# VH-VL binders against q54hr6, part 1

All scores and structures are predictions.

Target 1, 191 residues: q54hr6
Amino acid sequence: MFTKTAIELIKELRGTDSIPHYNDTSIKATIDEMIALYEDLIKTITEHKEQKKEPFYLQHAITFHNSINRDKRCILAYLNERLNRIKEYRWSSGQSLLPDQLKERLSQNEIQFFSEYDKILTEYNSKVGLDLTIDPQPPKELYIEVRVIKELGEVVLNSGCTVNLNLNTTHFLKRSDITNLVKNGSLEHII
Below, numbering starts at 1 at the first letter of every chain, in headers, positions and changes, except where a header shows other numbers; Kabat numbers aren't used for antibody chains.
ipSAE, averaged over its two directions, is called F for ESMFold2-Fast, E for ESMFold2 and O for OpenDDE. V2 adds 0.75 times the mean of E and O to 0.25 times the DockQ between the complexes of E and O.
[cut] marks letters that were taken out.

## First folded at step 1 (VH-VL)

Design d16 (framework fv_durvalumab)
Fold by ESMFold2-Fast, scan of step 1:
Structure d16 (fold): chain C 191 residues (1-191), chain A 119 residues (1-119), chain B 108 residues (1-108)
Amino acid sequence: as target 1 above (191 residues)
Amino acid sequence: EVQLVESGGGLVQPGGSLRLSCAASGFTFSSYWMSWVRQAPGKGLEWVANIKPDGSEKYYVDSVKGRFTISRDNAKNSLYLQMNSLRAEDTAVYYCARSLYDWPYFDYWGQGTLVTVSS
Amino acid sequence: EIVLTQSPGTLSLSPGERATLSCRASQSVSSIYLAWYQQKPGQAPRLLIYGASSRATGIPDRFSGSGSGTDFTLTISRLEPEDFAVYYCQQYDYSPITFGQGTKVEIK
């Protein structure tokens, strides 16, 4: 099922703080499957409009629409998280040059993004007379344990994946996905 | 009239190879996902592989991964299954089948072609 | 993988009688992703029902499907001579696609 492929991309990122090899094959496969399913759905709808024998196509359409949106969000979350880790590397390393070992893990677009991001930081530092990457602070924790203090129900995280944040339940989630929820008092950090 | 006609089945020794073909007619072949489904003598149905309309995505049941390759030629309205490293357990009637989705139900089936893997 | 268990294994009935075939899934399957097929000896399977309850093109009204979750049923309201065959259920909600082992409807 295409939703399984998209979820596997996110799970790959959750398993490490590093930047793993870019999974172009799975991303392309997921996008192609979403397009094919959408085309098949449209054909089914147009066919049933002419015959009027299969009203359940509406239920089918809603189900596939929701699946496509989930996969789309997961792919975007995967790509965005990788870009965030690339940004974190630039800030933590203070270097304008990508190591060869890291470069072989990145897509061409990600390598280009790094170059552009580095240029922006360098230009900004030049204009304000500062080097903002001098003595950068290391990231504290990638994942934290939280308890739900205010009922939030089903929430879509920045990673694109959905979680049920029911009152008094405990979760182990990426800090970046829930920082605002902890700050506004909806979640309590369990230390 | 939708029609699917399989060919290429036969007797082959364990470890051997065989290529199945399916000729499609009566519909726009390039618009449909296609699958291979097999049935061992006296047994039930087992999905083997499917392929996206444009051929860019392929899926297989775990037992044939690395041994079987599904492909299609939209210009010829043909579906193929290349079977390598055949095992006695692969003995079955192989059907080509048409579907609307990547994990589909099958609205049209061919007549099937028998593959026998025996020494 | 989702296991589909069909029951009974064999139904021995006379023309004119009602046939009720069961298909149970090892975990919940959305009703929109379940199909039924008919197969006669020496022939390819034929699609009867998809989406648990929608009849395929050309399938007589005597065939009907129902069910949701883990329990699905195919009903043939009044058996005709040509209905004596093996019937398979299939789920397409989860990868890999799986079929039940079949129910044989045979003449008494």
Scores: ipSAE 0.000, ipTM 0.421, lowest interface PAE 18.0, mean pLDDT 79

Design d4 (framework fv_durvalumab)
Fold by ESMFold2-Fast, scan of step 1:
Structure d4 (fold): chain C 191 residues (1-191), chain A 119 residues (1-119), chain B 108 residues (1-108)
Amino acid sequence: as target 1 above (191 residues)
Amino acid sequence: EVQLVESGGGLVQPGGSLRLSCAASGFTFSNYWMSWVRQAPGKGLEWVANIKQDGSEKYYVDSVKGRFTISRDNAKNSLYLQMNSLRAEDTAVYYCARDYWGSYYFDYWGQGTLVTVSS
Amino acid sequence: EIVLTQSPGTLSLSPGERATLSCRASQSVYSSYLAWYQQKPGQAPRLLIYGASSRATGIPDRFSGSGSGTDFTLTISRLEPEDFAVYYCQQYYSSPLTFGQGTKVEIK
């Protein structure tokens, strides 16, 4: 099947409003699939160089191109959505320090991106005398770090996010998804 | 909990070599820039070197450039500092520190290991 | 390199008093890329403040940082016995990373 692994990356993001663990296994599998498709195309062209079969080899090239482009679009959509959520966290939190729990879920490139984005935003705010990420009315898409005080197991949050809330684990989640769980004492907000 | 434990310090003669190690635990070591910071007895702090998450970028203070080499082994959660051509002025407690980014502050420090360079 | 000058070199105060520590940079530290550390004898430094004014996790609210450009201040509103230590400022805007010479806060 073409692009099945790539589609699963996008589905993973649809199931959560948080930033899930970087799925290097699925990304590598998608890239390996693209390489395998390329190698198969080269083999097919090499073995069947017959003038009257040109239209069939062109069709193979078109199919390959469409498959590769779909895989590329899925990977780029996955990576861009993760970067957008990282930007959203920086904008909403107003903080230059990335929580350890969130940092463990990011790729090395994403950690570097956060640092560079933070530097640009901080420099801009310093030069204009404003902090645009800190508002008396907090942004609606605020993320917070929480610790699980009561074992909850697998929970589907109001936004459709599914998360495993095991005792003493820490999570970085959208405030709106967990307000009731913090209020009832199941989760504790970590400052 | 985050822990950084240094080892490898000791007494060495001028011109000698030492290799310092730092064992990291309680966090994903491969996701952080790491630094070495030193402190001469009774003096202030001096940044020595840092290294990018994947080891692809390394930076040094001018006084140790060409003599010291920072490295890491992400599979072993370990940071290293190879010190060659040691001088009396290199005498210090050497701290392993977790760096948020290559030009950032240090949120966690090890206990330090003493390096004494004496004639 | 950016040189950080801390003043005073030593503060002699009693518990309950306010401590005000200064850190001046030889050139502007843009983006408030300045941190403060506490170090007790025989111990590693501990991060107190980053970004000139943000408290690190677990740091008591009696510690506060302020300032921008070339002038930065660390304030301890009411000294506790455990606060008598050496304090260092550090800039992380420009390479090489540099620290101030330290301010010792000692019991009177």
Scores: ipSAE 0.000, ipTM 0.428, lowest interface PAE 17.6, mean pLDDT 80

Design d8 (framework fv_durvalumab)
Fold by ESMFold2-Fast, scan of step 1:
Structure d8 (fold): chain C 191 residues (1-191), chain A 120 residues (1-120), chain B 108 residues (1-108)
Amino acid sequence: as target 1 above (191 residues)
Amino acid sequence: EVQLVESGGGLVQPGGSLRLSCAASGFTFSSYWMSWVRQAPGKGLEWVANIKYDGSEKYYVDSVKGRFTISRDNAKNSLYLQMNSLRAEDTAVYYCARDLEYWSGYFDYWGQGTLVTVSS
Amino acid sequence: EIVLTQSPGTLSLSPGERATLSCRASQSVSSYYLAWYQQKPGQAPRLLIYDASSRATGIPDRFSGSGSGTDFTLTISRLEPEDFAVYYCQQYGSSPITFGQGTKVEIK
């Protein structure tokens, strides 16, 4: 009876690769059965205290313990397998938010677990993102406006760009490309 | 009756490789997590690795990660431990142990152990 | 990792006496995730207790486990000659699985 209920939880998981609806009803039923068995055992021991029917009582106690532990293991296996599938979803999806469709299938504790697991992965990704050798942002270049005060004609800049620097013309150019021309007085920085 | 019978232990040089096997009988092997636990001469127990009942998950102690590989063949009721890049500190009796049905935890049945000695 | 510290390291007692063995965890361990093993020289370990207080199949009732959080105890109410061995605690609530260093129960 109670063994059948517990095993059914595992069968449910084996029947699908997705995360099925949390089976609160079967879990509660299994726990209730375990409590009822425990109460029956305590009642039997209490009502028959000091009677020397030890082989009978010992056998019943052993059977009870084995049944309880088996059901406990099945519940833990069910819960652990669900948590593993939640981890797999987070890893494969790369998303920090649970879809509503998936969220409705999870228990409150499972939703909390997802949030905690997501936090760990997000913190790891943030630390990796601080490594300047992993896809660093390109350096930002400063552009400045300059006026040509000495005729230079066509000039190829260090960046490979070609510009025509004719007397009295104004240009908006990368500072690094024209630093020497500003220093030697060929270009004037416009404020 | 549950039985776990180990084989494959022996003397090996540092940097060498060795493969341990564990033949299981008397239970539904495909329903149980399985573990390898080792014990250095005169020392305590150290968990080494475990594997989920269907082989989909494998876990290792940090000291053997990248060197040891746990695997199983449910059709043959067999558990394996491939040990590469062996070091002197890997010298131990290696036990095959039955973990739990559908979950990992404690070990209710153990093999006799097989001795692995890493020495020049 | 969770470090399990067993005490005493060696316990010298006579047959018929009560043995009390301690296992302390470096961080809290649920009572559902603590086991005890017995090991005799030249033999594989034998499971005694799991889930802190549940006796394994075939284990005599003189063995009992208790405790929660960080403090766990294995009690042998009346030592028999065959009980002189090394005892290990093990946690399975956190990866990696870890064992205590062992307590040797020897004849006085």
Scores: ipSAE 0.000, ipTM 0.447, lowest interface PAE 16.9, mean pLDDT 80

Design i1 (framework fv_indenebart)
Fold by ESMFold2-Fast, scan of step 1:
Structure i1 (fold): chain C 191 residues (1-191), chain A 119 residues (1-119), chain B 115 residues (1-115)
Amino acid sequence: as target 1 above (191 residues)
Amino acid sequence: EVQLLESGGGLVQPGGSLRLSCAASGFTFSSYAMSWVRQAPGKGLEWVSSISGSGGSTYYADSVKGRFTISRDNSKNTLYLQMNSLRAEDTAVYYCAKDLWEYSGFDYWGQGTTVTVSS
Amino acid sequence: QAVLTQPASLSASPGASASLTCTLRSGINVGTYRIYWYQQKPGSPPQYLLRYKSDSDKQQGSGVPSRFSGSKDASANAGILLISGLQSEDEADYYCMIWHSSAYVFGGGTKLTVL
C-alpha cells in the first residue's frame, strides 16, 4: 500500500491531460489530516483553558487556519479539475455514453455527475432546438494493412474500389471493405 | 468510535406515517453521505434512500418514491426518514448506514429499528 | 431482470475454501464497478467485509481477516468473494452490492453453510 498526500493529488492531474484513476486513498488521508489538526487544536485549548494568552491563541489560530485551508484547497482543486475534464469530454465527444475504459477511472459520484451534466445539456439543447455538442465530423474510415494469404485476383470492394489481391501482396485498405475477407482467412491483418 | 442509533420504529396501520431518526457520532457527520437500508422478515437487504453530506442530493428506490423523504440535520448529527402512505410491504427492519464517502458503499451500520405495518 | 444475482445457498467444509459469486446483468460490465461485500449473522446488522474494483482499488473492512478477499471473473461477468480456511463462525448470509443508475443495488444474498 502506498499512501499519498494532498499535494500528490494535484501532481497526478498535472502529469496527464486525460482523467486518471480516482485516488480515494489520498483523499481520505487528507481528510484524516484535517481531523487530526482539528482534534489537536481542541485538546490544546481544553488543556490550557485557564492559562491562555493572546500570543498563544494567535499562534495556534494561524497554524490551524493555514493547515486546514491548504488541505481544503487541494481536495477542492483536485475534485473540480476532474469534474472539468468530465465536462470537456461531454462537449468534445458529443456523446451521452461514457466508454467502459473511462468509466473505470471515475468515482461513482463522477459517473453520476456526468449523467446529470448530460441531462442539463440535453434539456438545454431541446429548448433551443440545437445540439451544441454535435460532432461535426462523421466517424473516419479506418485503414489497415493486410497481406493476401489466398489468391483472389481482381476484386471489387463494397466501396466500388477495385484492387488486385494477388498471393503474398500487401495492401492498405478500408477495414469495412475487407472485414469478411480477413474473417474467412483470405487476408491477414499485419499488426 | 463510529456509532449509529436508530429510533422511531413501531406498529402503524396501512396508510399511516412514521418518522425514523438516526443519531450519529464518532465522525464528521456533514462530510459523509448517509443511507437507509431495510430488510423484510426472512428476506434480503433492500436499499431505500441516500442523501449527500450537504443534503443537496437525494436518491430513492422506485418502491418508495413519492412516499418517503430522506433528510438530515447536520447541526444535530441526525439523519431522518419520513415515511408516508405506509403499506404492508414496507414492514421491515430499517438500518441507518454510513457511506465510505459519497455513494461508495457502507462501512458502518446501526442496529436497526423495526417498522410493522399491520392491523 | 435482476441487476445482481447471487446463488441462494452454498455449502462447504471447515478448512476448505468457498467462492461466492455476484453476477451482473447482461449489458452491465463488471470491470467498471466497485463491488461491496457484507456479512450478516442471525439477529445482527450487516457487517462490512470489503470492496473490490481492481487490485489497485480495493479495501478491507476493519477487523476483517485476510482470508476474506475479493476478485472478479470477467468471463462470467461476476464479482467473487473468496473465503479461505473456512471456520464455523463464517456461517452467515453474504450480500454483494454496487452503485448503479443513481441507486444502491443488493444481490439476493447467499446463505453459506459450513458443514
Scores: ipSAE 0.000, ipTM 0.426, lowest interface PAE 18.7, mean pLDDT 79

Design i11 (framework fv_indenebart)
Fold by ESMFold2-Fast, scan of step 1:
Parts: sequence; structure tokens; C-alpha cells
Structure i11 (fold): chain C 191 residues (1-191), chain A 121 residues (1-121), chain B 115 residues (1-115)
Amino acid sequence: as target 1 above (191 residues)
Amino acid sequence: EVQLLESGGGLVQPGGSLRLSCAASGFTFSSYAMSWVRQAPGKGLEWVSSISSSGGYTYYADSVKGRFTISRDNSKNTLYLQMNSLRAEDTAVYYCARGLDYWSGYSFDYWGQGTTVTVSS
Amino acid sequence: QAVLTQPASLSASPGASASLTCTLRSGINVGEYRIYWYQQKPGSPPQYLLRYKSYSDKQQGSGVPSRFSGSKDASANAGILLISGLQSEDEADYYCMIWHDSAWVFGGGTKLTVL
């Protein structure tokens, strides 16, 4: 449960190829979980002030460190994937202006990123006498729906986030994260 | 790029007070414990105080307990050290340091440039 | 009695290796502690170098050259910072640190001179 909010961020991205609304609530909740885990560690140290601290500090620090690192990697994967989709939109659309509908779904930092990225592409195209964005790539499906055929429990994805692959549950996951699990029969691709 | 910038140091008389500030940027300030470490002229490093990421837990060296108060404002990405009842032995360069870092697994992995506090009559 | 003891000074030649010690007080076992190492050059703030508890519990600071390494000498009850292939820029004060009895404790520091 410690990574439940981080999993929600990944589920949103895996459920769509578009750019969903910036999930400030889940990002804040994930950070709050990380802070709570850290404060639990500090509480443990404080409660045992007259005892030797090093054994408790090491064991608890490793446990909390691993949990926090998973949450951190999930947040970074979420933010980085959103930036990649923004870049893909600029390449596929060939447009320097964000539609208002899309702007409503981006954070202020993401809107700024689009402007900077557009400037770089425009300057580069100007120098080489080409418009690199005039030949958009066809859409690719990166996410697939799968059903768990064999109990796998908690699995760490390539993105760094964890997912609970319990028997007969269904998930929308990036194909590259689960190719081996589909191949070995642990997950079934649902059309 | 992680940056820590201290300010508030100066000359003060024994028994006086000073408040030090440390402005943090380049990382999620609210996710890290922060510390103050001092260094007297020509002497070694001495830990002064640490504060948890939320501000809920504070720790102090015996030499400053009851006189110094560490605090933070996560909305402003700023760490503070309120120093009261200052003594000549508190004369030092005060460093802001990012401590007990569970993101990278380090403690005191980044330090500011320091601010000088001189307690003199 | 000081919790951590470091020699005040150490000198070594360019290209040689320097072994800096951090000795723990009698009654506390170095095997149980994670030892942090910091470098401070004149006019600069300290820089994190590395931490070492055991082979499986060690970390190198970002941008810190591989010629810096940590270890322990159980018989001397000491942590060790080894600097191989000494360069002039390694001339600095070096501090060890541990968490002991609800406090961060620094050693007195060793001034390394590269002559």
C-alpha cells in the first residue's frame, strides 16, 4: 500500500496514448507517503535514543530507502513520459501553438517546456532549411490490456513502479514492460 | 542542480540573537531532512542541528540545546536557524547541508557556501 | 574521551597512496558503524566523498574519482579512507563522521599535504 498513489499515476498513463490531465493530487499524495515513511524512520530512531542507533538506523533506512526509491522512480517515469508525449505531439502535429484543450491538461512547467522545445526545433529547421515535423509518424499503440493467468504478486516494472499482478486481475500496461510475462504465459493479451 | 544559499550572518554581542536562512533550489525541498553544521576559525566541523522533512522532528547538539531553534518553511524552500543567548564559542562559519537523504541514500551530500557568525564584545 | 580520533596531519608524495584513519573510541565497535567521509579545500565548503560500512553497504559520492575508496581495519577499530594516485588537488582537510547516540559526530579532521 505504500506505493498505491504512485501506481495510480502509472495507470493513468497506461490507460491512454494521449496526454491526460496533470495529476497534482496523486503526485502530492505520493510525496506525502514518502515523507510519512521517512518520519516513521525518524520516530523509530527517537524512541530508542538510549539504545545503539546504528542497527535500527541501517535496517529501517534500507527498507524505507527502497520504498522511497520506488515512489521516486514512479514519479520521474510519470513526468518523463508526459514530456515525451508533449515532444511527440510537437513532432506529429507540426504546430507551434498548443490547443486550449491540451493546455488545460498541462502543468505550467509543461507548457513552458513545449515553448522551449518548439523554439529549438524551429531554430534547427531554419538553419538546415527543412521542417523536420512535416512528416508525422503514424500513431503507435504502446499499451495493452492483459489478464493475469499465473499468480505473480508484486512485480517491479522497468519504469521502477510496482504493480500487483494477482490471479485473474486485468491491467493496462506498456507492452515493453511485460513482453516476457506474456511470452511465458503468465499474462494473457486481451483484445 | 542542487543549490543551498545561506544568509543572515554577522557581528553580534554576547547574549544577542541572530536568525540564519538557507534558500534551497534544484530539488524537492519538502522531501529532505536538513541540517546546520558549523566550523570555528581554524577548527573542525561540528554538527549543530537537524530537522525532518516535515519539520515534525528536530535534533540539537548538547552545546546549543535550549538556545538554538531549527525550523523550515517548505512553501518557501527555506531552512532557518534562530540563535539566542549567543556566546563567544558560537563564533563560526555556519553551513546549511542536505541531510539524511533517502532519495540518493546519502547524508550531508550537498552543502552551501556558509555564512559567518562572529560573537564579540 | 573523543568518539572519533583522526591524526592532525599526514603528508605524501604526488602519485603515491595515502591512507587516512578514523579511530573509534574503545567500547564501540567499528564493524557496526557506517562511516562518512568529507573533503574540505581551503576557502570552500565540505564536499561529500563516500560512505562505507561493509562491502554491500557503501556508496561513492557523485563526481568523486574512483581513486578514493573506503574500508575498515577491525584490529585498529578504525575506518579508512584510501586515496590512490595522489594529485596536488587532493591537498585538503578530510573529516570522518558517524551517527552515534542520537548525534552526528565528526572526527577532528586530518590535513593532507601533497608535497
Scores: ipSAE 0.000, ipTM 0.422, lowest interface PAE 20.0, mean pLDDT 79

Design i12 (framework fv_indenebart)
Fold by ESMFold2-Fast, scan of step 1:
Structure i12 (fold): chain C 191 residues (1-191), chain A 119 residues (1-119), chain B 115 residues (1-115)
Amino acid sequence: as target 1 above (191 residues)
Amino acid sequence: EVQLLESGGGLVQPGGSLRLSCAASGFTFSTYAMSWVRQAPGKGLEWVSSISGSGWSTYYADSVKGRFTISRDNSKNTLYLQMNSLRAEDTAVYYCAKDRYEGLYFDYWGQGTTVTVSS
Amino acid sequence: QAVLTQPASLSASPGASASLTCTLRSGINVGTYRIYWYQQKPGSPPQYLLRYKSDSDKQQGSGVPSRFSGSKDASANAGILLISGLQSEDEADYYCMIWYESAYVFGGGTKLTVL
């Protein structure tokens, strides 16, 4: 599982097709949780050395380690999704300049990424005599709204993030993470 | 300096509920486990519950398991103990205690808050 | 049976030494555990005194006088808190504690009376 803060981080992306403000506060909070999990891991190892009796302590250490990796994957999924939306904007807009409204929502690293991506794309197009962005298209649907039809409880998605799929709750989730759950009737696509 | 301040104690009827709070300061709250330890009038110390720094791992004494829930809000530096289905034998002073990850002991204690379960 | 057993009371004279025992239940080897000691005076919360596992693995709490020391009696399967040069302010309740099977376990406490 991951904190409510990490869930809010992902919900922010789910709520819009555009690029929302960079959520430094929630990212910092998730990193703080990972640090706390490292401290818990050390405590578990120290406890095991004192007692030497129970496999339980080793299993506990493994669980903490897996939780740290889960939080790490959630942060990476959030950051990667933002970078993908930045790429989609560059592709669909056909423009090399970020509008002020969009620029104010990006981190400095994301602004730098856009500049480098634009340079690579422009250089490639120049060399092949094409402009692959001259016919802009709207960004494709990456997330869909679903309703839980069958109680699933806590589920770990392919992105590594955990979500609670309780009966009759609604969620805005990445299509690729839940395709099988929609197909088997556990989730209902809301259009 | 490390400070722990409990609140939320009081008089409650058997079968009732009460929530205790512990405000922590003077250390990086989110990196340390926290515990609740109680002491009935004229009796010894009894460990009640512990929670890891992240809040992901919780431990409970057999006497309170299923009735009490320990939780924490790291953004507010606050520890909680939700007590349900209270019994006369839960009457005690409840102490908030800071745990040490390397030593597994309580290096700092609050002043305690009194919980009385009586009709 | 209780995991940790302490005598309910102990009396000693000023200037003498008091040896407070904390006995582990049969089947639990005292050699394996780090035993923690706490002092509680009336109206006050407990105060950490020290911990002892072995001569190479022990620690004194901040501000705790050197008159307080920990040890073990393997034959009695017990941890020991020794208070030398007893003073009137040492009169208090003393508790031992270990971490055992995912639980903090306290002894019942010993009331030390000085004179």
Scores: ipSAE 0.000, ipTM 0.427, lowest interface PAE 19.5, mean pLDDT 79

Design i13 (framework fv_indenebart)
Fold by ESMFold2-Fast, scan of step 1:
Structure i13 (fold): chain C 191 residues (1-191), chain A 119 residues (1-119), chain B 115 residues (1-115)
Amino acid sequence: as target 1 above (191 residues)
Amino acid sequence: EVQLLESGGGLVQPGGSLRLSCAASGFTFSSYYMSWVRQAPGKGLEWVSSISGSGGSTYYADSVKGRFTISRDNSKNTLYLQMNSLRAEDTAVYYCATDYYWGEGMDVWGQGTTVTVSS
Amino acid sequence: QAVLTQPASLSASPGASASLTCTLRSGINVGSYYIYWYQQKPGSPPQYLLRYYSDSDKQQGSGVPSRFSGSKDASANAGILLISGLQSEDEADYYCMIWHSSAHVFGGGTKLTVL
């Protein structure tokens, strides 16, 4: 008994959030199944050409047609989902180069797709003067490194967080929480 | 301006060794796959070797596998081809080429450097 | 057996069209490959011309005239480079290339003579 390889392709994708190795074997097996189904359909038509309008013949032809369409839909769903994950990688990584680890898991057509998608995205970002794949980062000045130069002990910040500001200790704190302590000389900004 | 400049070619005896260099400028070298392609006098183009941007993946033509080693130094923007156990049939002009992504093809080519293996 | 086969030579008249073929080995379907084309003039390195996969997925090199175009002939299992309105400067060696089985494979090259 032979397992339906098209179903296995979809199961593979559902089992992971990453881009799994391109399943050449199962894709080829699915295509071979489609070819075999098509050849069986042609053989059926050829052998029963004078009975095409009979219910039995029509049911058989419909069954073959449905099987081929199911396999086609599974392959297209598999390939489309992989392309979507490749797009997601480009957006999240912000890089134009595929890492070697990921590249070994892609088909030649998928590597080419990445290149074309990268080009489109790069050209779009150039036209708008932005790089939309760069994650927003808070300014480094929003959180500053400070040294305690006057003993303050336990302090409750505006955020509700409690911090122990002991003499000569260093802390990485929100600038807005400690601006007055820096200005009055209790904390010293480490530049 | 993207530029590739090959060097290191010359005359060498059969069984000898030679190291080719390709100096890259005008682009982010570490982001590009790089390839070596050769051309024997009066013959066609023959791919020799390719290396990924990080250097983590290398590929070789069957005719040079085990004798040639491709490498790169991204801090110096330089691609290398170490050629050992040279044979008369390795006589060719060696081109350095950018290879942005597998499937994009080789877009920018250097001027080439000549390697002659002769007694 | 060679993966890619090109005719060694081809000649055509100025103003005519030339079709350069790149035939893939039996068992390798041209429909599944990007075909790259390169032009080389004596004493110069190769120049990228274009890449063709399908009518919706093709690319032309910078500065390459529109009279150069790519296509495929499924029945011949071949990629095709068409050069229309041939000019004397088109006289050169033309190479096709594919990525197959972890290798870049070049055709043997076709010398185009414009008489």
Scores: ipSAE 0.000, ipTM 0.416, lowest interface PAE 20.7, mean pLDDT 79

Design i2 (framework fv_indenebart)
Fold by ESMFold2-Fast, scan of step 1:
Structure i2 (fold): chain C 191 residues (1-191), chain A 122 residues (1-122), chain B 115 residues (1-115)
Amino acid sequence: as target 1 above (191 residues)
Amino acid sequence: EVQLLESGGGLVQPGGSLRLSCAASGFTFSDYAMSWVRQAPGKGLEWVSSISGSGGYTYYADSVKGRFTISRDNSKNTLYLQMNSLRAEDTAVYYCARDYYDFLSGYYFDYWGQGTTVTVSS
Amino acid sequence: QAVLTQPASLSASPGASASLTCTLRSGINVGSYRIYWYQQKPGSPPQYLLRYKSDSDKQQGSGVPSRFSGSKDASANAGILLISGLQSEDEADYYCMIWYSSAVVFGGGTKLTVL
């Protein structure tokens, strides 16, 4: 499926309490697919505007739009999750310098983000007269493996990514997207 | 929990009219195109008509074009099929189906109702 | 002539594999089409099973067992529904479908009996 590539980005965050290597290949592949979908949508709209001979035109256009939005939200969820892990590292490490080992795993934009975030924290700590980041914290669990206990079908997650939650299938999903579904018994956490 | 419940079927004389209804629940009705698919006794499936989510676009099989009218009321989550000038060959179970279209997967019916029987006989 | 042709009936033994064919009319290349499969048990509405165009373009329906799969036979110009590890519950009518020439087209259906 088109969204399979976007979902793979989310899966890469599984099984690690650190920040994995930036997956520019999968991100670019997902963006290329979004561009192709968008071009097909525009072509369908333009051709139908002049010739009313294509069946299911409006549903076709709506489905294209939904697919593009779904994949965009998945990419944003992936990127935002990485930024959150960078913030957590700054808080847990209490230091302004990125180790070379970690720096090699980040994109240039993420390295810049770290520098700006560090500056904000340093200025804030200076203003309040203490360093709030000097106490190391354990890493937070961000993704969990779940089994579908109650048939849910296609579900739009809080992050905007969609997933097909078919009975007895297993998924690796962001905990915050599915907390209510686990609590109400629709999904079972697999440990 | 998607549910589609058809009603309005019955016995009608050739040349008569019937209006079928399909009550939908468990999903955002206006986001989905809807279709009617029929099945004559002991025969296969035949697509009859489809309507876009907004109701702005309708499609018909050649066999019913000009006689049948598909419509929907999104405020009531209800799909309709107005059947006029009925013929013996229109005798069938009429199913309400939810249309799913994905650019990559194409077009298919992911949920079906139980059907309502239309018999055209003198 | 019919756009899609299916054999009226097919019989297979429990535990065996059944291959249900859906043949496209001469002049319509099966390679270009996504073929959708539906299962209908007596007294029930049809249920979507899966769709297949190619190994990179296929989808399984919700709750459909993995023993159901799609493929194509280019030499026969046909789509194929394969049911492996055939069980008594698989006894049903099976319909193929394509989107063709501004219409939804169904095959005539194949009645699968498990004996």
Scores: ipSAE 0.000, ipTM 0.418, lowest interface PAE 19.1, mean pLDDT 78

